VH-VL binders against q9umr5. Designs and how they scored, part 62

Target 1, 268 residues: q9umr5
Amino acid sequence: SYKPVIVVHGLFDSSYSFRHLLEYINETHPGTVVTVLDLFDGRESLRPLWEQVQGFREAVVPIMAKAPQGVHLICYSQGGLVCRALLSVMDDHNVDSFISLSSPQMGQYGDTDYLKWLFPTSMRSNLYRICYSPWGQEFSICNYWHDPHHDDLYLNASSFLALINGERDHPNATVWRKNFLRVGHLVLIGGPDDGVITPWQSSFFGFYDANETVLEMEEQLVYLRDSFGLKTLLARGAIVRCPMAGISHTAWHSNRTLYETCIEPWLS
Key: E = the ipSAE of ESMFold2; O = the ipSAE of OpenDDE; V2 = 0.75 times the mean of E and O plus 0.25 times the DockQ between their complexes.

## First folded at step 3 (VH-VL)

Design ga17 (framework fv_mavrilimumab; at its last look DockQ between E and O 0.88; V2 from the best seeds 0.00; counts 0 for: pae E 2.9 > 2)
Fold by ESMFold2-Fast, scan of step 3:
Structure ga17 (fold): chain C 268 residues (1-268), chain A 123 residues (1-123), chain B 111 residues (1-111)
Amino acid sequence: as target 1 above (268 residues)
Amino acid sequence: QVQLVQSGAEVKKPGASVKVSCKVSGYTLTELSIHWVRQAPGKGLEWMGGFDPEDGETVYAQRFQGRVTMTEDTSTDTAYMELSSLRSEDTAVYYCATQYYDILTGRYPFDYWGQGTMVTVSS
Amino acid sequence: QSVLTQPPSVSGAPGQRVTISCTGSSSNIGAGYDVSWYQQLPGTAPKLLIYGNSNRPSGVPDRFSGSKSGTSASLAITGLQAEDEADYYCQSYDSKLSGWVFGGGTKLTVL
């Protein structure tokens, strides 16, 4: 029998978006119980990420309780950040594989069609004015907006990403790190042709410096300080990196080759 | 506002084909997906297939694969459902319905329905 | 054969509350797919009544409400009226069948 799989969707998303992923899992691991969490769909995905974490936690608890052998998480886009926080706040999670599908783990800084739709007059260079206000932090997309030219504002104003990444101190940091380190495998997936996640290396904990040069995970202070356990997980052999070219942002959960290469091996 | 007007009732012999039309007003076919659902007399609703805009392809229920073809003419905003090799069990009212992505809820409702087309298969 | 199970009939008197259940499985409602409800008055096409578990389209009275829990969903009708007499169908997506599925339908009789 296979461990249950829990899927957490992304921005402006719902369970139906994952129909192909569920079909692939059923083909390769028949009998797997797969649950896409039907919460914070559509515009509700804009609610503050801490609010979403609370709601998803309530949904995940009974599923984990029914699976003493453990569960796997597949978390797409913004959902990968929800899962990061979920693993940190839960003292009792039994997650084996945490599979992050093209999630902006170090944040987002890019002009995309999503941002043009939400803020039609804004450019990435001026979105910090909205996002780093108290009002802006009531919106999920602003919770992981990471402007490399205003890093001081990001560190001071980010109510979510800077805290879960340990980039700003928090009273719960030690407990969050201990809880996160209980994960069996951290599987990072992303690629250069995503077109939405900017820089795409954010899915692998890389990010822009002040000159918009991408520095990889091992050069990040969050890794070097081991703020929430990345260095410990890497030393343990628990981090898997699976980049793939040719996949657009909305196709990560519907590409068979991606599934077979990056996801299937981690679904015990 | 949005209206779906279907072609009139048809009577066919076993083994024949039927092609039902669905003309859309108030939207263009490029803005929404058409799905087809049938209902045998006194029975429930059965999904036959429809256009999946994310895949860019029409998907058919397994039970109808090989017998059904769904097409669209965007110049006339008309969708078609053709069912071949008709059997007596295909006697039903055939409905077209629009499906759209509601960004506010993240949902894909079948929000507008045609009036239905009665197809009778008899010898 | 319907994939989602509904009671074949339910009845109530004017002004009462009735509830119609829709029972699925791990491949549909249990997998997290949302539930829509359709009302079919005698001799007419189905009409969208509830979508996304609990959302009402414009023009649907607030006495109709939907909910979902686990592998099941429910449609509740409060302040029952004679014009509510109709067939009601639930609908979801099924990952094992790779398609949309409907319940068998429930005939609501207003006594």
Scores: ipSAE 0.766, ipTM 0.889, lowest interface PAE 1.3, mean pLDDT 92
Fold by ESMFold2, look of step 4:
Structure ga17 (fold): chain C 268 residues (1-268), chain A 123 residues (1-123), chain B 111 residues (1-111)
Amino acid sequence: as target 1 above (268 residues)
Amino acid sequence: QVQLVQSGAEVKKPGASVKVSCKVSGYTLTELSIHWVRQAPGKGLEWMGGFDPEDGETVYAQRFQGRVTMTEDTSTDTAYMELSSLRSEDTAVYYCATQYYDILTGRYPFDYWGQGTMVTVSS
Amino acid sequence: QSVLTQPPSVSGAPGQRVTISCTGSSSNIGAGYDVSWYQQLPGTAPKLLIYGNSNRPSGVPDRFSGSKSGTSASLAITGLQAEDEADYYCQSYDSKLSGWVFGGGTKLTVL
């Protein structure tokens, strides 16, 4: 009856962090098979995102094969970028709902405790020196670092985000767009009180211009050029926006109202 | 070094209550999450409940709901487990154990255990 | 009764390799929850051996190893020694019970 649900965690997370979300699903959709992918946990979540994409791809193949009617993805924080890359590189995915739970889809430009722990002498204004180097790109955080004041360095150095957004030319752009467009719905969740995702509108494909003014999804070049299919999805009625205030970054998967409002309706 | 020292063995009649203490040394109770696990003679381990640091609340195993109360005194770094309406099948060794968040692995292991408190329920 | 199933006993000679299985379900190991392993010597409290499926705490010899696949987990002990004779328990989380669950235990006998 219900499609299986695959959960992809974020930075410095593990499967246990999602126990409340799994409990909510068990209550509202009894009998649903839910799997939190137990890969790249804790410090392993710092591995390059392409390495994580490869590992998660191998894990989802048997789940998708056993569910020919489709599956749903719930992807949290950094995990939402992994999932979007999965949808681009898999020509055989059968994902109906891709639920992006406070994910930095257009990148990150904000100081966090994780950045202070990993790079203690850095602030957001100078982190580009580290992240836009070959060494920095070996860290997942740097794979989606997006400094609006060093766009030329971002476009040149990014090994992940600039590619999956179609911001840098690459030979796979047409195939990745085709694969991504096979998704049934794209559900975007986030809010102004997140406290980590910066700008929080990155969860809705918004981001800063060079003056740190937030441009919404429909004002982004990648949307206007339809580089990976956002304009096509919106025109198809496949994009759902579900902003919610008052939720901190670590609370998105443990808030019952958020689940009932933004997640539950898409778990057919 | 973290150390957990529990109160001594107890003998109780059916229908009574027992309260076991667990004193933490080496760290403060505000830094550690305490859980309670029991083991009947010749049997396996059974989780009873504990403080969940992500929720900030005590969670009880469903089978003990309504019979068990777990409290903490942070001024003395002592955790307590009280089990009421005792039955003969509650005869067991009761352990306290610490749970902490290991940020490097993203895991919550039960890493330090008390010596155990034998509770015997007999007529 | 135990939510996680372990064999009641295993045995091996010194220097050999033994494996202890732990079988769960879709609501625990199969949901993606990690597995921990505990050693309990006679008359003592359990001691953590493995957590997060395969992580070894400081002071645990590298001849102890863990793995997880599907709904099952395994503890392997190589170079078996007399002091390894103990009871071994696996542990995970279960989302239907909303709580931590243990295996029934496996008695390891060193021949």
Scores: ipSAE 0.517, ipTM 0.818, lowest interface PAE 2.9, mean pLDDT 91
Fold by OpenDDE, look of step 4:
Structure ga17 (fold): chain C 268 residues (1-268), chain A 123 residues (1-123), chain B 111 residues (1-111)
Amino acid sequence: as target 1 above (268 residues)
Amino acid sequence: QVQLVQSGAEVKKPGASVKVSCKVSGYTLTELSIHWVRQAPGKGLEWMGGFDPEDGETVYAQRFQGRVTMTEDTSTDTAYMELSSLRSEDTAVYYCATQYYDILTGRYPFDYWGQGTMVTVSS
Amino acid sequence: QSVLTQPPSVSGAPGQRVTISCTGSSSNIGAGYDVSWYQQLPGTAPKLLIYGNSNRPSGVPDRFSGSKSGTSASLAITGLQAEDEADYYCQSYDSKLSGWVFGGGTKLTVL
């Protein structure tokens, strides 16, 4: 039998957004138990990411307990960060494939429709004033806002991304790294035509330097220092990078070709 | 608010076709997603198909594939449902309904319904 | 045969609490798809009562509530009133059928 699949949604999503993905899984892997977690939907997805991590943890624990052979995680957009944090705090997870579907794994720094909705008078160049404040960090989007021009504020004020990345020292960094390294495979999916994740390379742990030049994963300090295990995972062949062009952000979970190429191979 | 007004009752012979209209007011048709649901006398609700705003296309229930056609005229804000090869089992009240995306909940509720159109198929 | 299973009828006295169950499968409710509920008064079109498992549209009293667990959902009506006598339908999405599905309906009688 196939291992159970747990799906974690993105910002403002619901289970309906994954209707095509579930169809694809049912067609190609009949009998697979797929659970789209119905937590923190819609506006509730704006709640602090650590709160979301706790909620999702409570939901996945019983699923994992019933699947001693392991489970697969498919985590979309913001959900990919939630899942990474989840796997960092869980010392007993049994995740085989962690599929990060167009997630801002190294953070976000770009103007999007989401930002316009929340902060209609703010631009990306000034959002640090809001996001790196105590009240700003009460919003999920600010938890992974990564301003390359205000690195000091990011490192000191980010209550989520800087911690799970091990960029700011904390007492649990070593344990979180150990926990995350329990994953069988880390499958990174994204592409240049996403239109939301900025830069799109963030889905592959690439990001801007101080001059807004995009550097790849291997050039990032978190990789070089192996702060949360990326270097180790790569060395053991556990990281899969699956870039695809021609896919917009809201289509990653609905594209058949993407599913067959980047997702299906890791659901065995 | 949104109002859906459907065409009048129809009586058809087996093998014929019927086309029901649904006129939208309050909002434009382009702002709404129209779905069709029917209900046989004394029976439950059955979804027939509708426009999916995320896919940008009309989706039909498998049971009606090849026999139903849903179209829209944006110039008159009117949606149409045509059912061909009618059978006695197609006797039912046919409803149009709207589905929209609620950003606050991330859901697609069916929040407005037409008054229904009775279609009777008899020899 | 409806994809979602409901009891054909339920009854209660005014002021009482009644519940209507909706049982699905792993391809709809069990997969995590939302459940909506509709109220249909005699001779009228259905009215949205609950969506997204537990959300109430404006105008729906808080004595109506919805919940979901596993492969099933439930509609609860507290403080039952005479005007609540109607048919109630649950709705969800089914990934195997690639479409929206309804329950068979439940007739609620107020005694």
Scores: ipSAE 0.140, ipTM 0.696, lowest interface PAE 2.5, mean pLDDT 93
ESMFold2 (binder alone), look of step 4: mean pLDDT 89; pTM 0.922

Design ga18 (framework fv_mavrilimumab; at its last look DockQ between E and O 0.87; V2 from the best seeds 0.00; counts 0 for: pae E 3.0 > 2, grease 19.6 > 18.9, SAP .538 > .496)
Fold by ESMFold2, look of step 4:
Structure ga18 (fold): chain C 268 residues (1-268), chain A 123 residues (1-123), chain B 111 residues (1-111)
Amino acid sequence: as target 1 above (268 residues)
Amino acid sequence: QVQLVQSGAEVKKPGASVKVSCKVSGYTLTELSIHWVRQAPGKGLEWMGGFDPEDGETVYAQRFQGRVTMTEDTSTDTAYMELSSLRSEDTAVYYCATQYYDILTGRYPFDYWGQGTMVTVSS
Amino acid sequence: QSVLTQPPSVSGAPGQRVTISCTGSSSNIGAGYDVSWYQQLPGTAPKLLIYGNSNRPSGVPDRFSGSKSGTSASLAITGLQAEDEADYYCQSYDSYLSGWVFGGGTKLTVL
């Protein structure tokens, strides 16, 4: 009997985009109940991430209640940040595997086709003026914008990422860390040919320093301080890193080799 | 203004094949996904197959696998559905319909339909 | 039999509200796939009425509305008019069948 799987989509996504992933699960683990959360679709995915977290929380509660033995999360792109926040704010979650599928876990600092569509005259070097404003923080993309050249603005203005990373003091930091640490496994998936997540190592909690040199997870202050539990999880052997080259951002959930290598083993 | 114009009615004997055409105007076949849906007299709609834009290939409903072929001619913007080994149960109106991903809502509706082609199978 | 279950018929008087249900399963609506609704007037091709569970295309009046909950969806028609007499079909995707699926259809009669 396989645990239920909950799928959380990304920016400008739909549940149909995940049909191949659901089909792979049905073929390899027959009888698994899989639910793609059909919330905040299309332009609604631009709503503030905390609003999305609240809505997704309400959707997962009945699913988790029906499965006291546990559930798995597969969370794609922006959805991986929603899921990490869910694991922090829910003191009663029963998630075994949290599978982060090419998610910008340490933030985003790159020009993308989606960003060009939304802000056609902006560049990554000047987007901090928009994103680190109260108005900008009402958009999901800006909730995880992480400009390595304006760290002071990031730390003060971020309403989401700096909080869930424990980079800014807040009264819930200890409780959020405790809740996050209840996860059984953290599975990190991404790769150099993604083309959207910038740096791609953000999917593995790596990120740029001020010189745009990528520091890996173990070199990050949030890891060293264990601010939300990464060091503790790694010490338990609960972090799985599964990089794969040759996969573009929109293809992570439709690649059978990626599924069989990086996802299937964790869907007990 | 997307328009789908289908070929005319057909009468066939059991065991024969039929090929229905669907001419697209207002868009090109490189811009839209074409699906085929049939409706037996007095019955409901039944999806037969269509182009899957993520896979870049055609997917057929299991009940028609091995009997149906769907092709496209991009030079004429015309889609075709060929159904072989016809049975009397295949008597139906055959529709082509477009599918498009709506980035604003993240949805894939069947939004434009052809007028339908009656295929009658009788001996 | 249809993968999505609809009542065979519903009826209502002019000006009233009617609701048409569409019941699926964990492999289609319950998996999170969207529901679309189509209206088929006698002798015509189906016409898209609702997509994405609740969105109306341009030209569809706001007295048509859709919703989804759990494994089921619903089409509501308020201010019923004689012109609404038609067949109505729901549609979704099914991951087990790897394909699009329709309800069996509901004939709406305006009394």
Scores: ipSAE 0.492, ipTM 0.804, lowest interface PAE 3.0, mean pLDDT 90
Fold by OpenDDE, look of step 4:
Structure ga18 (fold): chain C 268 residues (1-268), chain A 123 residues (1-123), chain B 111 residues (1-111)
Amino acid sequence: as target 1 above (268 residues)
Amino acid sequence: QVQLVQSGAEVKKPGASVKVSCKVSGYTLTELSIHWVRQAPGKGLEWMGGFDPEDGETVYAQRFQGRVTMTEDTSTDTAYMELSSLRSEDTAVYYCATQYYDILTGRYPFDYWGQGTMVTVSS
Amino acid sequence: QSVLTQPPSVSGAPGQRVTISCTGSSSNIGAGYDVSWYQQLPGTAPKLLIYGNSNRPSGVPDRFSGSKSGTSASLAITGLQAEDEADYYCQSYDSYLSGWVFGGGTKLTVL
């Protein structure tokens, strides 16, 4: 039998958004138990990410307990960060494949429709004034805002991304790394035509330097220092990178070709 | 608010076709997603199909594939449902209904309904 | 044969609490798809009562509530009133059928 699949959604999503993905899984892997977690939907997805991590943890624990052979995680957009944090704080998870579906794993720094909606008068160049305040950090989007021009503020004010990345020292960094390394495979999916994740390479742990030049994963300090286990995972062949062009942000979970190429191989 | 006004009752012979209309007011048809649901006398509700705003296309229930056609005339803000090869089992009240995306909840609720159109299929 | 299973009828006295169950499967409610509820008064079109498992549209009293767990959902009506006598339908999405599905309906009688 196939291992159960747990799906974690992104901003303002619902389970309906994943209807095509579930159809694909049912067709190609009949009998698979797929659960789209119905937590922090819609505007509730704006709540602090650590709160979301706790909620999702409570939901996945029973599922994992009933699946001693392991489970797969498919985590979309913001959900990919939630899942990474989840795997970092859980010392007893049994995740085989962690599929990060167009997630801003290294953070976000770009003007998007979401930002315009939430902060109508703010541009990305000024958002640090809001996001790196205690008030701003009460919003999920600010929890992974990564301003390359204000690295000091990021490192000191980011209450989520800087911590799970091990960029800011904290007492749980070693344990979180150990926990995350329990994953069987880390499947990173994204592409240049996403239009939301900025830069799109963030889905592969690439990101801007101080000159807004995009550097790849292997050039990042978190990799070089192996702060949360990326270098170790790569060394053991546990990281899969699956880039695909021609896919917009809202289509990653609905594209058949993407599913067959980047998702299906890791659901066995 | 949104109002859906459907065409009048129809009586058809087996094998014939019926086309029911649903006129939208309050909002334009382009702002709404129209779905069709039928209900046989004394029976439950059955979804037939409708426009999916995320996919940008009309989706039909598998049971009606090849027999139902849903179209829209944006110039008159009118949606249509045509059912062919009618059978006695197709006797039912046919409803049009709207579906919209609620950004606050991330859901697609079915909110407004037409008054229904009775279609009777008899020899 | 409806994809979602409801009791054919329930009854209660005015002021009482009644619940209507909606049982699905792993391809709909169990997969995490939302459940909506509709009220249909005699001779009228259905009216949206609950959507997204527990959300009430404007105008729906708070004595109506919805919940979901596992492969099932439930509609609860507190402070039952005479005007609540109607048919109630649950609705969800089914990934095997690739479409929206309804329950068989429940007739609520107010004694």
Scores: ipSAE 0.418, ipTM 0.784, lowest interface PAE 1.8, mean pLDDT 94
Fold by ESMFold2-Fast, scan of step 3:
Structure ga18 (fold): chain C 268 residues (1-268), chain A 123 residues (1-123), chain B 111 residues (1-111)
Amino acid sequence: as target 1 above (268 residues)
Amino acid sequence: QVQLVQSGAEVKKPGASVKVSCKVSGYTLTELSIHWVRQAPGKGLEWMGGFDPEDGETVYAQRFQGRVTMTEDTSTDTAYMELSSLRSEDTAVYYCATQYYDILTGRYPFDYWGQGTMVTVSS
Amino acid sequence: QSVLTQPPSVSGAPGQRVTISCTGSSSNIGAGYDVSWYQQLPGTAPKLLIYGNSNRPSGVPDRFSGSKSGTSASLAITGLQAEDEADYYCQSYDSYLSGWVFGGGTKLTVL
């Protein structure tokens, strides 16, 4: 029998967006119980990420309790960051595969239609003025805004990403690392044609330096210091990297070839 | 404000085809997805198919696959539903409805409906 | 197959509260898909009443409310009025059928 699958959606998204993903799972793993968490949909996806983590936590607890063999998480875009935090704050999670679909794991620094809609007069170069304010940190997108030219402000003002990545100290960091390390597999998916996640390598824990040169995961301080367990997971053989070209941001959950190549093998 | 106006009632013989139109006003077809739902006399609602903007294609309910074709003419803001090989059990009121993606709620309601087109299949 | 189940009829007196259930399965409501409700007055097209489980379109009185729990959803009507007499349909998406599904409909009679 297959482990249940829990799906966490992204910014301005809802359960319906995952209809193709559920269809693929039903075709290849018939009988799998798949639940898309119908929380923080649409505008509510703009709520602070810690608030979303609390709500999603309450929803996943009964699902995990019913599945002693474990569960799989499939987390899309912003939802991947929610799942990062869930795995850290839950002392008792039983997640086998955590499948991250094009999530900005090291943050976002790019002009997108979503940002232009919310902040029409702002350029990516000056969005730090809004996002790193207390008001800005009440919006999910600002919780993972990572301006490489103002890293000092990011480290001081980020109420979410800098903490969950261990880039700024937190009293719970040791417990969060221990909890995260219980995951069976960390499956990272993303690609150069996404068009929204900037840099796209953020989905693989790569990110810009101060000159906007991308440094890959193994060159990041969070990896080198093993701040939340990436180096340990990689040494254990638990990190899977599955890049794919030709896929736009809204197509990661609806591309059959992507599903067969990157997701299907990890749904035991 | 969105308004959907459908073509008039049709009477067809078994084996014939019928093509129902749905003219959209207040919005353009490029901004909306049109779905078709039918209702046999005294019975419930049955989804037949509609345009899926994420896929860029029209999807049909399994029951109607091979018999139904849904098309759109964006120059006239008119959607069409053609049902072939008509049977007596196809006698029903056929509705078009707009499906709107509301970014603020993340939801996909069928928010506006046409007045319906009665199609009667009899010999 | 997994089609939404509604009671065929429900009745109440003016001023009372009635609820209409919509029972799904793991492939639709249980999979996390939201529920919409439609009101159909005799001889008219359906009208959107509730969407996204609990949201009301402009013009729908707050006497109408929706909720979802597990594999089921409910429509509640408080302060029942004669003009509420109609057929009510729930709707969701079904991943096994790969399509939209409606409940069988509930005829509300105001006594």
Scores: ipSAE 0.755, ipTM 0.883, lowest interface PAE 1.4, mean pLDDT 91
ESMFold2 (binder alone), look of step 4: mean pLDDT 89; pTM 0.922

Design ga19 (framework fv_mavrilimumab)
Fold by ESMFold2-Fast, scan of step 3:
Structure ga19 (fold): chain C 268 residues (1-268), chain A 123 residues (1-123), chain B 111 residues (1-111)
Amino acid sequence: as target 1 above (268 residues)
Amino acid sequence: QVQLVQSGAEVKKPGASVKVSCKVSGYTLTELSIHWVRQAPGKGLEWMGGFDPEDGETVYAQRFQGRVTMTEDTSTDTAYMELSSLRSEDTAVYYCATQYYDILTGRYPFDYWGQGTMVTVSS
Amino acid sequence: QSVLTQPPSVSGAPGQRVTISCTGSSSNIGAGYDVSWYQQLPGTAPKLLIYGNSNRPSGVPDRFSGSKSGTSASLAITGLQAEDEADYYCQSYDSSLSGYVFGGGTKLTVL
C-alpha cells in the first residue's frame, strides 16, 4: 500500500489547482490517500508564514498519526517554505519524501504580478523598504523577500526565512535542525522557464550574491555551516535535484512529464 | 451585477438536436467561464461541462462526451450548448452558470445562474 | 446515482437548527476539494449559498454556515424561517471523473 500524500499550496492558490496532480498520482499509485490542505487559500495565503505553519501543523498531525509507515509532502511555491518550517518545528513528524515544487527556498528577488497587486508602485529594488518593516513582515511574501543588495536588513528583519535557514541565530535552531534531518528525501524541483521564482535556482538553494551572480547551494553559507542540515542530507544521499526546462510557474502541478520524471519515483 | 438570460423552451423529437443560448450581461465572456448544468423534472442537478479558464479548454462530463458541444460568441457575449441524438431521458431544465477564479478567496464558485431552459423530448 | 450523498429530506421547526450532510469519498471531498452549497426555491434556478466550504456570498445571512471534515461536508441553518423551505445541493470536484459533481439534493421542510 502507498504512503499518504499531503499537498500544501502556494500564494493565492487553493486545493482545486492540484486536480491534475491528483489524477497523475491516482493513475500511477492507485489507492494512495491524497489530502490537499484547504487552509490559507487565496488572500489568506498572505498571512504571516509562522501563522500558516501553525495552522498546517494542526491539520497534518492527525494524518501523520494514522500513517505509522510515514507520509509524503508535496509543497508548491510558497507552500515549500511552509513545509520547510513544519519539518523543523515538529519533533514527531514522519515525512519520507518532501517534494518541493518550485519553491523559493533561499528567498525571492523578482517583480511579479502578485507584488504589483499588493504594492502597485514598488520596484523590486525598493521593496526592501516595505518588506523589512514590522508592518511588511505581517505579509507572507515579505517573510521570504531576500534583497541581495540589502542582505544586512534581510538578516536582521526577516522574521521567517532568515531564521528557518539558520542565517540568523535562534534559540530553537539545534532542535529545528534535528527535526528537519528526520526527513527521508528532500526532492527539489524547479527550472529556468518558471518566470516567477527569481532567481529560479532559489528552488535548489542557490541565490544571488551582491552583484546578482547566482551562487549554487554548495557555495551558500547556510550549506557550508550546515545550519539546518543541507550538507548532512547531501552527504547521506537524501537530496534529489530535478531541474526541468519549459515549465512555467503555474504548470509544475499539471505537467505529466514533470510528474513522471521528478515526482512519481519518490511516492512509495 | 452579472445577469444570464437563456433562450426559450424547446420541444424536440427523439434523435433531434437542441441548441440552448445563454446571453451574459454585466461582464464579458472573456472574464467569465460558462458551465452547463441540467435538472430532469423532480430530479437533482447534473454537471454537463464548461470552460476551464486555468487549462484554457472546454471540458465535458464523460456521459455527454460525443453528444454535447459548448461554444461561445465573444462578439455577442453569448454561450451555446448543443446536445444531439436526443432521448426522452434528456427532458430537463438546462442551466448556464458562470464560474470565475476569485483570487481573494482562491475559489471557483458557480456564482450566477441563468433562469433555465426547459427542453422536452417527446414523440 | 449521485456521487455525493445527501439525505433526501430534513425538517425542523421555526427558530430551530437543522444540519444537512454531504458525504463524499477519497476522490472528491476527501482529496481536499472545496464544497459549495446551492439553494433552490420551488420553480427557480439554484442560487449560490456557500462556496469554498464556509464562505458566504454577499446577501446570504449568517444563519447559513458550511463546514468540511474528512470525506464529508455539512450545511447548518440556524433560526429556521419559513422562507428557508427549498432544495439544497452540495457540489465538489471529483478527480476520478475529472469533473464537477453534485449531491442528490435535500428537501428542507419547515414545520
Scores: ipSAE 0.198, ipTM 0.715, lowest interface PAE 6.4, mean pLDDT 90

